# Designs tried in a protein design chat: VHH binders against q9y6x5. Part 393

Target 1, 379 residues: q9y6x5
Amino acid sequence: LPPKLLLVSFDGFRADYLKNYEFPHLQNFIKEGVLVEHVKNVFITKTFPNHYSIVTGLYEESHGIVANSMYDAVTKKHFSDSNDKDPFWWNEAVPIWVTNQLQENRSSAAAMWPGTDVPIHDTISSYFMNYNSSVSFEERLNNITMWLNNSNPPVTFATLYWEEPDASGHKYGPEDKENMSRVLKKIDDLIGDLVQRLKMLGLWENLNVIITSDHGMTQCSQDRLINLDSCIDHSYYTLIDLSPVAAILPKINRTEVYNKLKNCSPHMNVYLKEDIPNRFYYQHNDRIQPIILVADEGWTIVLNESSQKLGDHGYDNSLPSMHPFLAAHGPAFHKGYKHSTINIVDIYPMMCHILGLKPHPNNGTFGHTKCLLVDQWCI
Short names: E, the ipSAE of ESMFold2; O, the ipSAE of OpenDDE; V2, 0.75 times the mean of E and O plus 0.25 times the DockQ between their complexes.

## First folded at step 17 (VHH)

Design hc6 (framework vhh_surovatamig_d1; at its last look DockQ between E and O 0.09; V2 from the best seeds 0.00; counts 0 for: pae E 9.7 > 2, placed apart)
Fold by OpenDDE, look of step 17:
Structure hc6 (fold): chain B 379 residues (1-379), chain A 125 residues (1-125)
Amino acid sequence: as target 1 above (379 residues)
Amino acid sequence: EVQLVESGGGLVQPGGSLRLSCAASGFTFSDYAMSWVRQAPGKGLEWVATIKQSGSEKDYVDSVKGRFTISRDNAKKSLYLQMNSLRAEDTAVYYCAAKYRYWEAYYEYRSYDYRGQGTLVTVSS
């Protein structure tokens, strides 16, 4: 039987939630499979960029999805979570579902994973759901599993996306034990539903399943705000993205804008594009604006307004609070194995290996995931 | 042309009730989560309530829970906010807002795709 892989993302599932909360279903999943405790995601630590990094193995500067909100100065196009359908934004990379689908006797399916409802390189997933936040996890799961079981050509790669615990993390903050406990219990129950569904359909033993996330969540506060309006007049720049990494498009001389912002707050680093730290791999793309502002962990950049968010993400990808986890189960994976850390871009070559796909050039290192796989030697 | 037109605002005494309406046009209303946001005098925009596309899921800011009810009619492309037990602190311009994708919380004003002109609600004795 051809290998099959289901990639599941729970948005904003911070890695240390596993240590601080109970997850009976997920723990059982892990017990029968593998766990990577920390996944170092890509900068910026936002939803669109990191989800695309998972399926491309590329840093954001390479795959071109550099934020949830983007602007291209040449074409004057805008990208946002409500305007993401233009292949222009996605075509700088080839996601794994496209690679998979272009193989003989294979097809791909997707339930609301970023980019899956867009024809990328003139290829759209054979099966996909149009994004609708109102669609239940159950319905998404039902469609995915139906496609995995009944499609011709067979679906060999599928993605499933869910918006929690990110939304709740924003609302309550990750330090709200009462509310987040409730939210995370629901997530665990959904994982239980997933496993049960797969077992009921006879897919469990043969299907490789990866459960991961794109980023974590850090606690925010009304006492930790950076008001840009106190530093620079709004008429001097266009804001492409705001917090915690602001993308600034100057309307006046860039240096002047920079000088007005550089000392705006001791809790914010201001970078000219060429001075962005190399470790971010966030420089070599035209979609990155001339100036970026990076708030310290837990600080929020605002425009003469308050923020109701008690949690946020997008910060430095070296921060543990920004890191998700990865768990996996299936024929390709060991049982009862735990690994400390990988890079999020490492997931792509691993998935390609599992599916027998030739990976496109990527930034991942297959060696980092060898210990997870039964067919590989673990050093 | 996309339009969101709020109505139903006015002057009301504390403890009173108002029903706000929002008429949407120019976009596929049923595809969007709808929200009410408000701006009190001298304050920033505040998220009040959101209702998802199907109408089955609702969320509220804590200060209005139990007092306000958000609802929608997709056939009529209309959003409603029933406001009961109104308080002085509820005084604000109330805006109808639409959001397509639910990846970010509804709490950030910049995340909304469309917003109306607003309707003023004044709660005063």
Scores: ipSAE 0.459, ipTM 0.783, lowest interface PAE 1.3, mean pLDDT 94
Fold by ESMFold2, look of step 17:
Structure hc6 (fold): chain B 379 residues (1-379), chain A 125 residues (1-125)
Amino acid sequence: as target 1 above (379 residues)
Amino acid sequence: EVQLVESGGGLVQPGGSLRLSCAASGFTFSDYAMSWVRQAPGKGLEWVATIKQSGSEKDYVDSVKGRFTISRDNAKKSLYLQMNSLRAEDTAVYYCAAKYRYWEAYYEYRSYDYRGQGTLVTVSS
C-alpha cells in the first residue's frame, strides 16, 4: 500500500474567494480534511515561478524560474518563446516528480503542471500530457486517474493543472461578482467531479489529495497606469519583463537609468538589484536583472498603450490579494482541521514526508505543516 | 519614438485579396509578439491574429482561419497579413500591435504595449 499523492492547482485562486463565494463541493472536501486559509507565496507572484516553488521548496532566486519572462546574459537565452522547454531554465533545481520516479518501483504522472513536459536533469515525468489549453478538465482527470490506477511501476505522485480562475480573473477582474460567481461555480463543480471520480474508482480512501493554487488576483483599472515611455527613452535599456514587476537591463550606465526611473511614479518602487528588500528572497540569481520596478497593488506598468487587463497578479507577496489557499484530504491528513497560514515553500517538505522521500536542500520548514498531519505532534 | 505604420488597405470586392504591411521602428522588433487587431465601424476592437517573436507560432480568431495568414520579417522589422477570400464582415480598420515577450496559457485576454494608427479595409460589391 504505497503512499500516493495527487497535487492539484487551480491557477489564480485567491484565498478570500472561499469567504466571498459559495463552494459546496470544496467545502465538503475541506470538512473531511484540512484547510490552510492563506498560503504566502513567493515573489514575483507569477504562474511559472510559484508552481516551481511548490514542487521544489525553493525561492525563485534558488530554483532559477524567476519570472514568466527571463533573460540569461551569460548564455544570451530568452525564456517565454520557443525556448521555454529548454532544460537549461529548469535545471537549477530538482522537482519532486523527478526525485519520486527515481525511487525503485515508483512513477510520476502529470496533466500539464508547469515543467512536467521538460526533461529536467534528463528526467521527464513518467506519464505526462504536453501542454494544450484546449484539453478539458475531464480529459486531464481521466488521464491522471487512469495512470494512478493502472501503471507499473505504480504512479505514487501525480499533478493536475487547470487554468481557471486565473484566465477569468484577468478578463473580468476579481470584483466582477456576476462573472466570477459563474466561473467559480464551474470550478466547484469540477472539484465535485474530481472527488466523485476518485470515489468511483476506489482511489479516495488511500490517495492523499492537495488542492491549492499559485497566486491570487487584484483589480486593475484604466485610471491606474504607469507610462514607462514617459519617463525613459526605450533606447537606454532592454525590457525583459513589464508588469507588475518590470525587469530592466540597462544599455547605458546603470545609475543613469535608475535616476531616470526613480521618480517616474509615486505608485512604483524602483530597486537596484542589491537594494531589493531581503524579505523577497529575490536577489541572488543572474536571471534577476540589475533594476526592477515594482508597481503598487492594482497599478499596471505600460509602455504607451492602454491596458485591457481588469485583473492581474505578480505584485508584492505580502499582499493578501496575491495569496492562494491550500486544502488537503487523505490518510495523511487530519479531518476538519483549519490552519491560518504557511509559506508556499513549506508544501515541498510536507509532500516529501507524505511520500517518504528525502527532500533536497530547500527553503521550506516542515514544522510549519506538522499540525496538518496525523503522524505528527502539533505543538 | 516608437512607430508602427500600417499600409495596404483599400476597397476590394468579396472573394478578393489584400496584403497588409506594418513597418516598425524605435524598438527591438524581434523581442515582441506581433498582432493584428481590427475595429469594424461602430464596434469595439477584435483580435485577428498573433505571431510569436521567431515567427514559428501563429494563432487566429476562428472567423479568419484558413483565409488569413500572418507573417513577419525580423530583418526588415515588418509584420504582414495576407487576407484571402474576403467577406463583407472583414470590413474594418486594421491595426498593428506589439506585446513584449507575452506568455499566456489562455489567449482570451489580449493587451498590447504599442499600436499603430490603422489602415482601412473595405469589402463591398
Scores: ipSAE 0.006, ipTM 0.444, lowest interface PAE 9.7, mean pLDDT 90
ESMFold2 (binder alone), look of step 17: mean pLDDT 84; pTM 0.862

Design hc7 (framework vhh_surovatamig_d1; at its last look DockQ between E and O 0.71; V2 from the best seeds 0.00; counts 0 for: pae O 5.6 > 2)
Fold by ESMFold2, look of step 17:
Structure hc7 (fold): chain B 379 residues (1-379), chain A 125 residues (1-125)
Amino acid sequence: as target 1 above (379 residues)
Amino acid sequence: EVQLVESGGGLVQPGGSLRLSCAASGFTFSDYAMSWVRQAPGKGLEWVANIKQSGSEKDYVESVKGRFTISRDNAKKSLYLQMNSLRAEDTAVYYCAAKYRYYEAFYEYRSYDYRGQGTLVTVSS
């Protein structure tokens, strides 16, 4: 029977939530499938870049979605999470749903995964929902399962996105056991509903399902603020993105701007673009601004203001607090197998393999994930 | 041009009530989550309440729970805040704000896509 894959993201699901909270439904899913305990994501550890890295296998500098807020100096175009529909931003890569649905006798479906309501390379997901955060998980799931069961040509690749636990993680912080326990229990119930719905519709045994996330969450505090206004006048730069990685476009000599910022806080690293550490793979795109400011874990860059958020992400991708997990179940996957870590870019070539697609050039390594798959030698 | 215009502010005594309105134009109102944020004299901005696009989910800062009710009318492109049992600490300029994507922290005022000019609420004897 033709291979099918459902890719599910719960935004901001930190890997160690699995160890620190109870997930009876997710634990059953993992027990009958595979777990990757830590997925090393891409820097910047933000929603748009990492969701696009999953589906392209590319670092941010290569796929062009380098942050949640971007500016292109040549075209004067702005990107934000409310201004994300211009294909200009997305066209530096080809996401898997485009490659999939261009195959003969195949379609793709999407329930709000970032970019799926954009015509990338003149191609939009065959079936999709326009983004609207008030649409329930149940309605998203109902649409996805309807498309998986009823479409001609058949839907062979589908995506489903959910905003929690990210939003609650920002509000409470990942260390608020009382509130996060309640939030994460609701998410586990949604996973239970997902599995039950797939079983009821006869999809469970023959559908490959990946449950993953884009990033984690770290604790923030009013005691850990970096006030940019105390270090530099707004007239010297244009602020493209603020925290925890600020993107600075100088209005005056960039060395002068750098010098004003380099001693602003001992809890912030200031990089000229050419000095960004190579391990970030975050340098070779015009959308990366001439100066970036990288706050230490748990620190917040502000403009002479307070912050009510108690959790954040976007920090250095070497931090375990930024790492999500990956779980998978289906005919392509082993049962009861646990793997310690992969890179988030490795997910793409694995998905292409499962679907029988030729991957586009990418930064992933198929060998890192082959031990998850029943059809591969693991030695 | 995008506009958010607040109204209904004024002077009220402690224990009183007030209803704020926000009229939206220049964008598709039903696509945006909406919030009220406030700034007390000499203080920073504080998120007060949020309502999702359909009106189905609401959230409040702890200090106003049980006293304030956020609501919206998508046909009228309007956001409301019913404020009951007002206290002196509720004195502030109240701003209407719009946020397209829920996953960004709606508790961070700078992250809002649109914000209004504000309406002053003064609670005093």
Scores: ipSAE 0.347, ipTM 0.748, lowest interface PAE 4.5, mean pLDDT 92
Fold by OpenDDE, look of step 17:
Structure hc7 (fold): chain B 379 residues (1-379), chain A 125 residues (1-125)
Amino acid sequence: as target 1 above (379 residues)
Amino acid sequence: EVQLVESGGGLVQPGGSLRLSCAASGFTFSDYAMSWVRQAPGKGLEWVANIKQSGSEKDYVESVKGRFTISRDNAKKSLYLQMNSLRAEDTAVYYCAAKYRYYEAFYEYRSYDYRGQGTLVTVSS
């Protein structure tokens, strides 16, 4: 039987939640599989970019999804979470579900993973759900498992996406132990449901399952605000993305805009596009705006609006608070093995290996995940 | 053309009640999560309440919890905000807003797809 892989994302699951909260179901999952304690995600540490990095193995500058909100100055197109279906934005890369589906006797399925409802390179997932935040995890899980069991050609790669604990992290802040405990318990219960469903259907032993996330969450405060209106007039620029990484499109001379912003706050770094630190791999794309502002951890960039977030993400990808985890179970993975750290782009070549797919050129390093796999040597 | 038209605002005494309505047209109302946001005089925009597409989940800013109730009627393409025990600090222009996706965008006014012209609520003795 061809190998099968289910990739599950719980949005905004900060890695250290595993250390600070109890996850009986997830821990059982890990006990029978593998854990990567920290996954260094890509900059910026936002949902769409990082989810696409997982399935492409590319940095954001390479796959072209450089933020949740984007603007292309040439085409005058806008990208947002409510306007994300134009293949224009996605076609700079080939996600794994497309690669998989183009193989003989294989198909892909998706439950609301970013990009899966878009024809990318004229290929859309054979099975997918249109994004609807009101659809329960159970319904998503039911569809995914149905497709994994009953599809012809068989579904060999599937994705499942869930919006928590991100939404709650934003609402309560990651330091709210009372509320986050409740939220994370629910997440663990969902993982329990997932495992139970797979067992009931006889999929558990043969299905490779990866549970991961796109980013973490840091605590924000009304006392840590950077008000751009105090530094520059709104008429001088267009805001493409706001916080914690602002994308600035100048309406006047770029240098002048830069000079007005460069000293706006000691808690914000201002970069001309060409001066963006190399470590971010966030330079070589036209969709990156001429100026970016990067707030320090826990600081929020605002205009004359009240911030309602007590938690946020998108910060420097070297910050531990921004890092998710990865757990996996299945015939491809060892049992009871824990690994310290990988890069989020490393997931792609690993998944390709598991599925027997030839990977597209990517930024991942297969060597970083060898210790997770039973068929590989671990140094 | 997409339209969100708020109504129900007015002058009310502290402790009083108002019911705001929002009539939506020009888009598939049931596909959108809906929000109320408000702007008090001299202040920035503030999120007030959210309701998901199905109406099964609701969320409120802390200051209005227990006093305000958001609801929707997808058949009528209408959003409502029942405001009880009104306070002076509730004085604001109230806007109806629509968002297709959830995510963190639920908490960011700038990310709303559609927004009405607003209705003024004044709470004064």
Scores: ipSAE 0.020, ipTM 0.458, lowest interface PAE 5.6, mean pLDDT 92
ESMFold2 (binder alone), look of step 17: mean pLDDT 84; pTM 0.855

Design hc8 (framework vhh_surovatamig_d1; at its last look DockQ between E and O 0.78; V2 from the best seeds 0.00; counts 0 for: pae E 4.1 > 2)
Fold by OpenDDE, look of step 17:
Structure hc8 (fold): chain B 379 residues (1-379), chain A 125 residues (1-125)
Amino acid sequence: as target 1 above (379 residues)
Amino acid sequence: EVQLVESGGGLVQPGGSLRLSCAASGFTFSDYAMSWVRQAPGKGLEWVANIKQSGSEKDYVESVKGRFTISRDNAKKSLYLQMNSLRAEDTAVYYCAAKYRYDEAFYEPRSYDYRGQGTLVTVSS
C-alpha cells in the first residue's frame, strides 16, 4: 500500500507555546513520534505565503504567494483572503497535492488548506472543502478521514487547516495567559479528537501525520504604533499590504515616496525592493512592491485608524516569536525524538520522500529532516 | 451589485437605545462573517462587533461589551446591532461590513470585502 500522509496546520501556533502551556494530547502525540521545536518560517511570516511554502518547499519569491494581499501591476489583479481562487496567483509553483494526485492510483484531499480549492496547473484536489470559517474542526476532520479511508483511488495525501490559535492570538495577544490558556486547551483537545478519530478508524498506525503551523505570534500594543499618515500623504501611494510588512506602490516618484517613509519611525525599516535583505529571499518576484516597510517586533503599522489587535505576525522570520513547531507521528517517523530546528521549506522534500514522490525543484534541504525518519541515516 | 444598506441611526440621549439594521444584497450573505465598524468625528475607523456566518460566535470591542448585541438573520440577509445604554462616545457613523475569511484581518476595519455607506448615530443631551 502506498504511504499516506496527513498534514495538519493550526494557524499561528507559536513554538514556545509548547514550553509555556500544557498539551497532554499533543505531548502524547510527540512522545510517540517526533518534535521539531522550532521551524524557521519564510518571510513574510504570514498565513498564505507560509502555507504555500510548506507544500512547495519554496521561498515566497519563488512560489509567488508573497503576502495575504497582493497586487500585480501588469494584469491589475488583486489577491486577498476573499479573492484567492484565481490560478494566476498559484501557478508559479506546483504544490505537493498536485504532484501526488498526478501519480497513478493516488488522490489528494484537503480541508481548507490555502490553495486547495484552486485548480493549480489545471489540477484541483480530488476532494476538497470550500473555505468556510464557520465549519467546525469536527466536520473538517470527518471529511478528511472519510476520504482517507474510503476513496478510490485512495487518498494518499491530505491537508487539514484550522484557524486557531491565530485568531485568538490576534484578539488577546500571546501574553494573555488566561485567555490563551483556554484557547490552547481547546487546540489540544482538537488534537485529541484527531488522534481518537484516527484510532477509531484504524488509520493511526499506518497514517503519517504531521502537525505544524505557519507562524507564531508577537504581542502588540496601542503604545507601539507607526502611523504612516504622519509621514506621507495617501495620494502619494497605494497600499497593497499594511502591517507589519507594508507593501507600498508609489503613485509618484519612488524615490520621493521612499524619502518620505525612510525616517518615519525608528521602529520600522524601509526598503527599496532591490535593497531588501537577501536573507529574506523576498526580492525576485514582480508581485513584491517597489517599497516595503518592515516594522520591528511588536510594532504595528497603521493609518489613521484604530487597531484592536493585541497580537500579530508577519515580522522578521528570524524572530523566535514568529516560529512555529512541527510534530509528526507514523511509520515514517521515529518515536520519542526531538530536533531543535529546521526550515519550513524543508518540510516539502521530507513529505515527498515519505510519499515516494519526486520533488520539484525547491529550497528545502532533505538532510535537515533525516533524523526524523526511520529509513534515513542520522548523523 | 453588492449592497449593504444601513438604517436605524439617529439622535438619542445618553442612556438611550437604538437598533441598527443592515440589509445585504448582491452576494451570498450566509457565506460571510459580518461586522459593525464605526467612525467617530475626527477619529479613524474603529471595529465594533463581529458575528460569524452561523451566528453562533460573536465578538465585541471592549467598550461596548454588555451594551451592544450583534445579530443576523441569514434568511432575511440582514445584520443588526442593538445598542443599549448609549454614551456620548458612541457617537459615530456606523457601517455594516462583510468579510469572507476569518483571519488576522478580521479586526481590521479596512480589510472587509464589502462595506455600506453608514448610518449616523448621535448621542447627545
Scores: ipSAE 0.235, ipTM 0.678, lowest interface PAE 1.6, mean pLDDT 94
Fold by ESMFold2, look of step 17:
Structure hc8 (fold): chain B 379 residues (1-379), chain A 125 residues (1-125)
Amino acid sequence: as target 1 above (379 residues)
Amino acid sequence: EVQLVESGGGLVQPGGSLRLSCAASGFTFSDYAMSWVRQAPGKGLEWVANIKQSGSEKDYVESVKGRFTISRDNAKKSLYLQMNSLRAEDTAVYYCAAKYRYDEAFYEPRSYDYRGQGTLVTVSS
């Protein structure tokens, strides 16, 4: 049977936290495995879109989860991170756990990875936890390891999601060394617990483990606000998403709305959908609204209010502050190898290779990850 | 029909105390993280405190730490805020709010799934 893979996400883990904070347990994990120092994620650099890109290998325009808040003009449906169970939103792609568990003698398990509690193409993860943020990391890990050890057909692909350091990054900002040191130490302890649990259960030597994240975090400030209400009356548009990428559905003539917003701030780019830069791969989906506003790094779009956020993400995916890392350990991976960068969409074809799955058409490039893998010639 | 009904507001002297309550109905209360948010006159909404679904993890805005205590009773479907050492700056309408997913959205009051009608707290001499 094919090797097993556990995919772990710590939400909002900025790549350079590895340089700026101490991670004895994660560094031991890396020392005996591989590190990709930064992963270029997809635009917009938000949670649901990037988690789905990891497991589909697709840009957001192609997999259809284009933001954490969405509106589909054809069906008049609304999506949010608390209204995310309608398969309609997810069915524009096939995530790896669906492909995996449809193979003979395979199943998939999930501890709260976005989409794993949704029947995508009438297929829900074989074993899963419904989302509940008060469930501890230990309980999530206990369920995952129980399923990896005891299931028939065997679980060959598992996912595990944790909400930190994203939530604390929003509260404190990535530059708050005192608070972020405390937060990141707790996360490193959880990684230590993960490794120890896998060793105690006899899984460590034969399970491939990827530890990664969906995006980073940038510092925000009350000195860096863009007040939309000073530029346009809110009655002229419907706000689908606000910051740092606002999604604007005009209620009046689109050109009139664009003209009111075009000069609103030098720290915000205003795009008609047709003019969104090609490098974003963020144009060809009905869920992308007719006008988007993209704030500069560290700027917050508000509606004539202050903001309590000291950290945020969702910005241009070329920004290093938006990039997570990837670390991996297991029989498929080299030991003691560091790689500079990959694209987040490259993770999917690599995972398919490890699991012996035929990837669906995707935007990833398997060649970008060959140097991580023991069975590949690094070229 | 989702309802969040706040009570316990009123007029209090600086240094005094109040206890706010919020009765929830029409949804599975224990599935939601709960927050108190407030709006001072002429100001925007401000997050004050949050408590996770199990009641074991609590968080507060810096200006109220050590003075306010959030709690919940899942059996009674109720959320509470004990406010001690009240200051004039605490004068606001206080709202009970619910959010299903614990992510970045707790710090944006516009992101809550449900919010009550509020209860007025006035701190003045």
Scores: ipSAE 0.386, ipTM 0.763, lowest interface PAE 4.1, mean pLDDT 92
ESMFold2 (binder alone), look of step 17: mean pLDDT 84; pTM 0.855

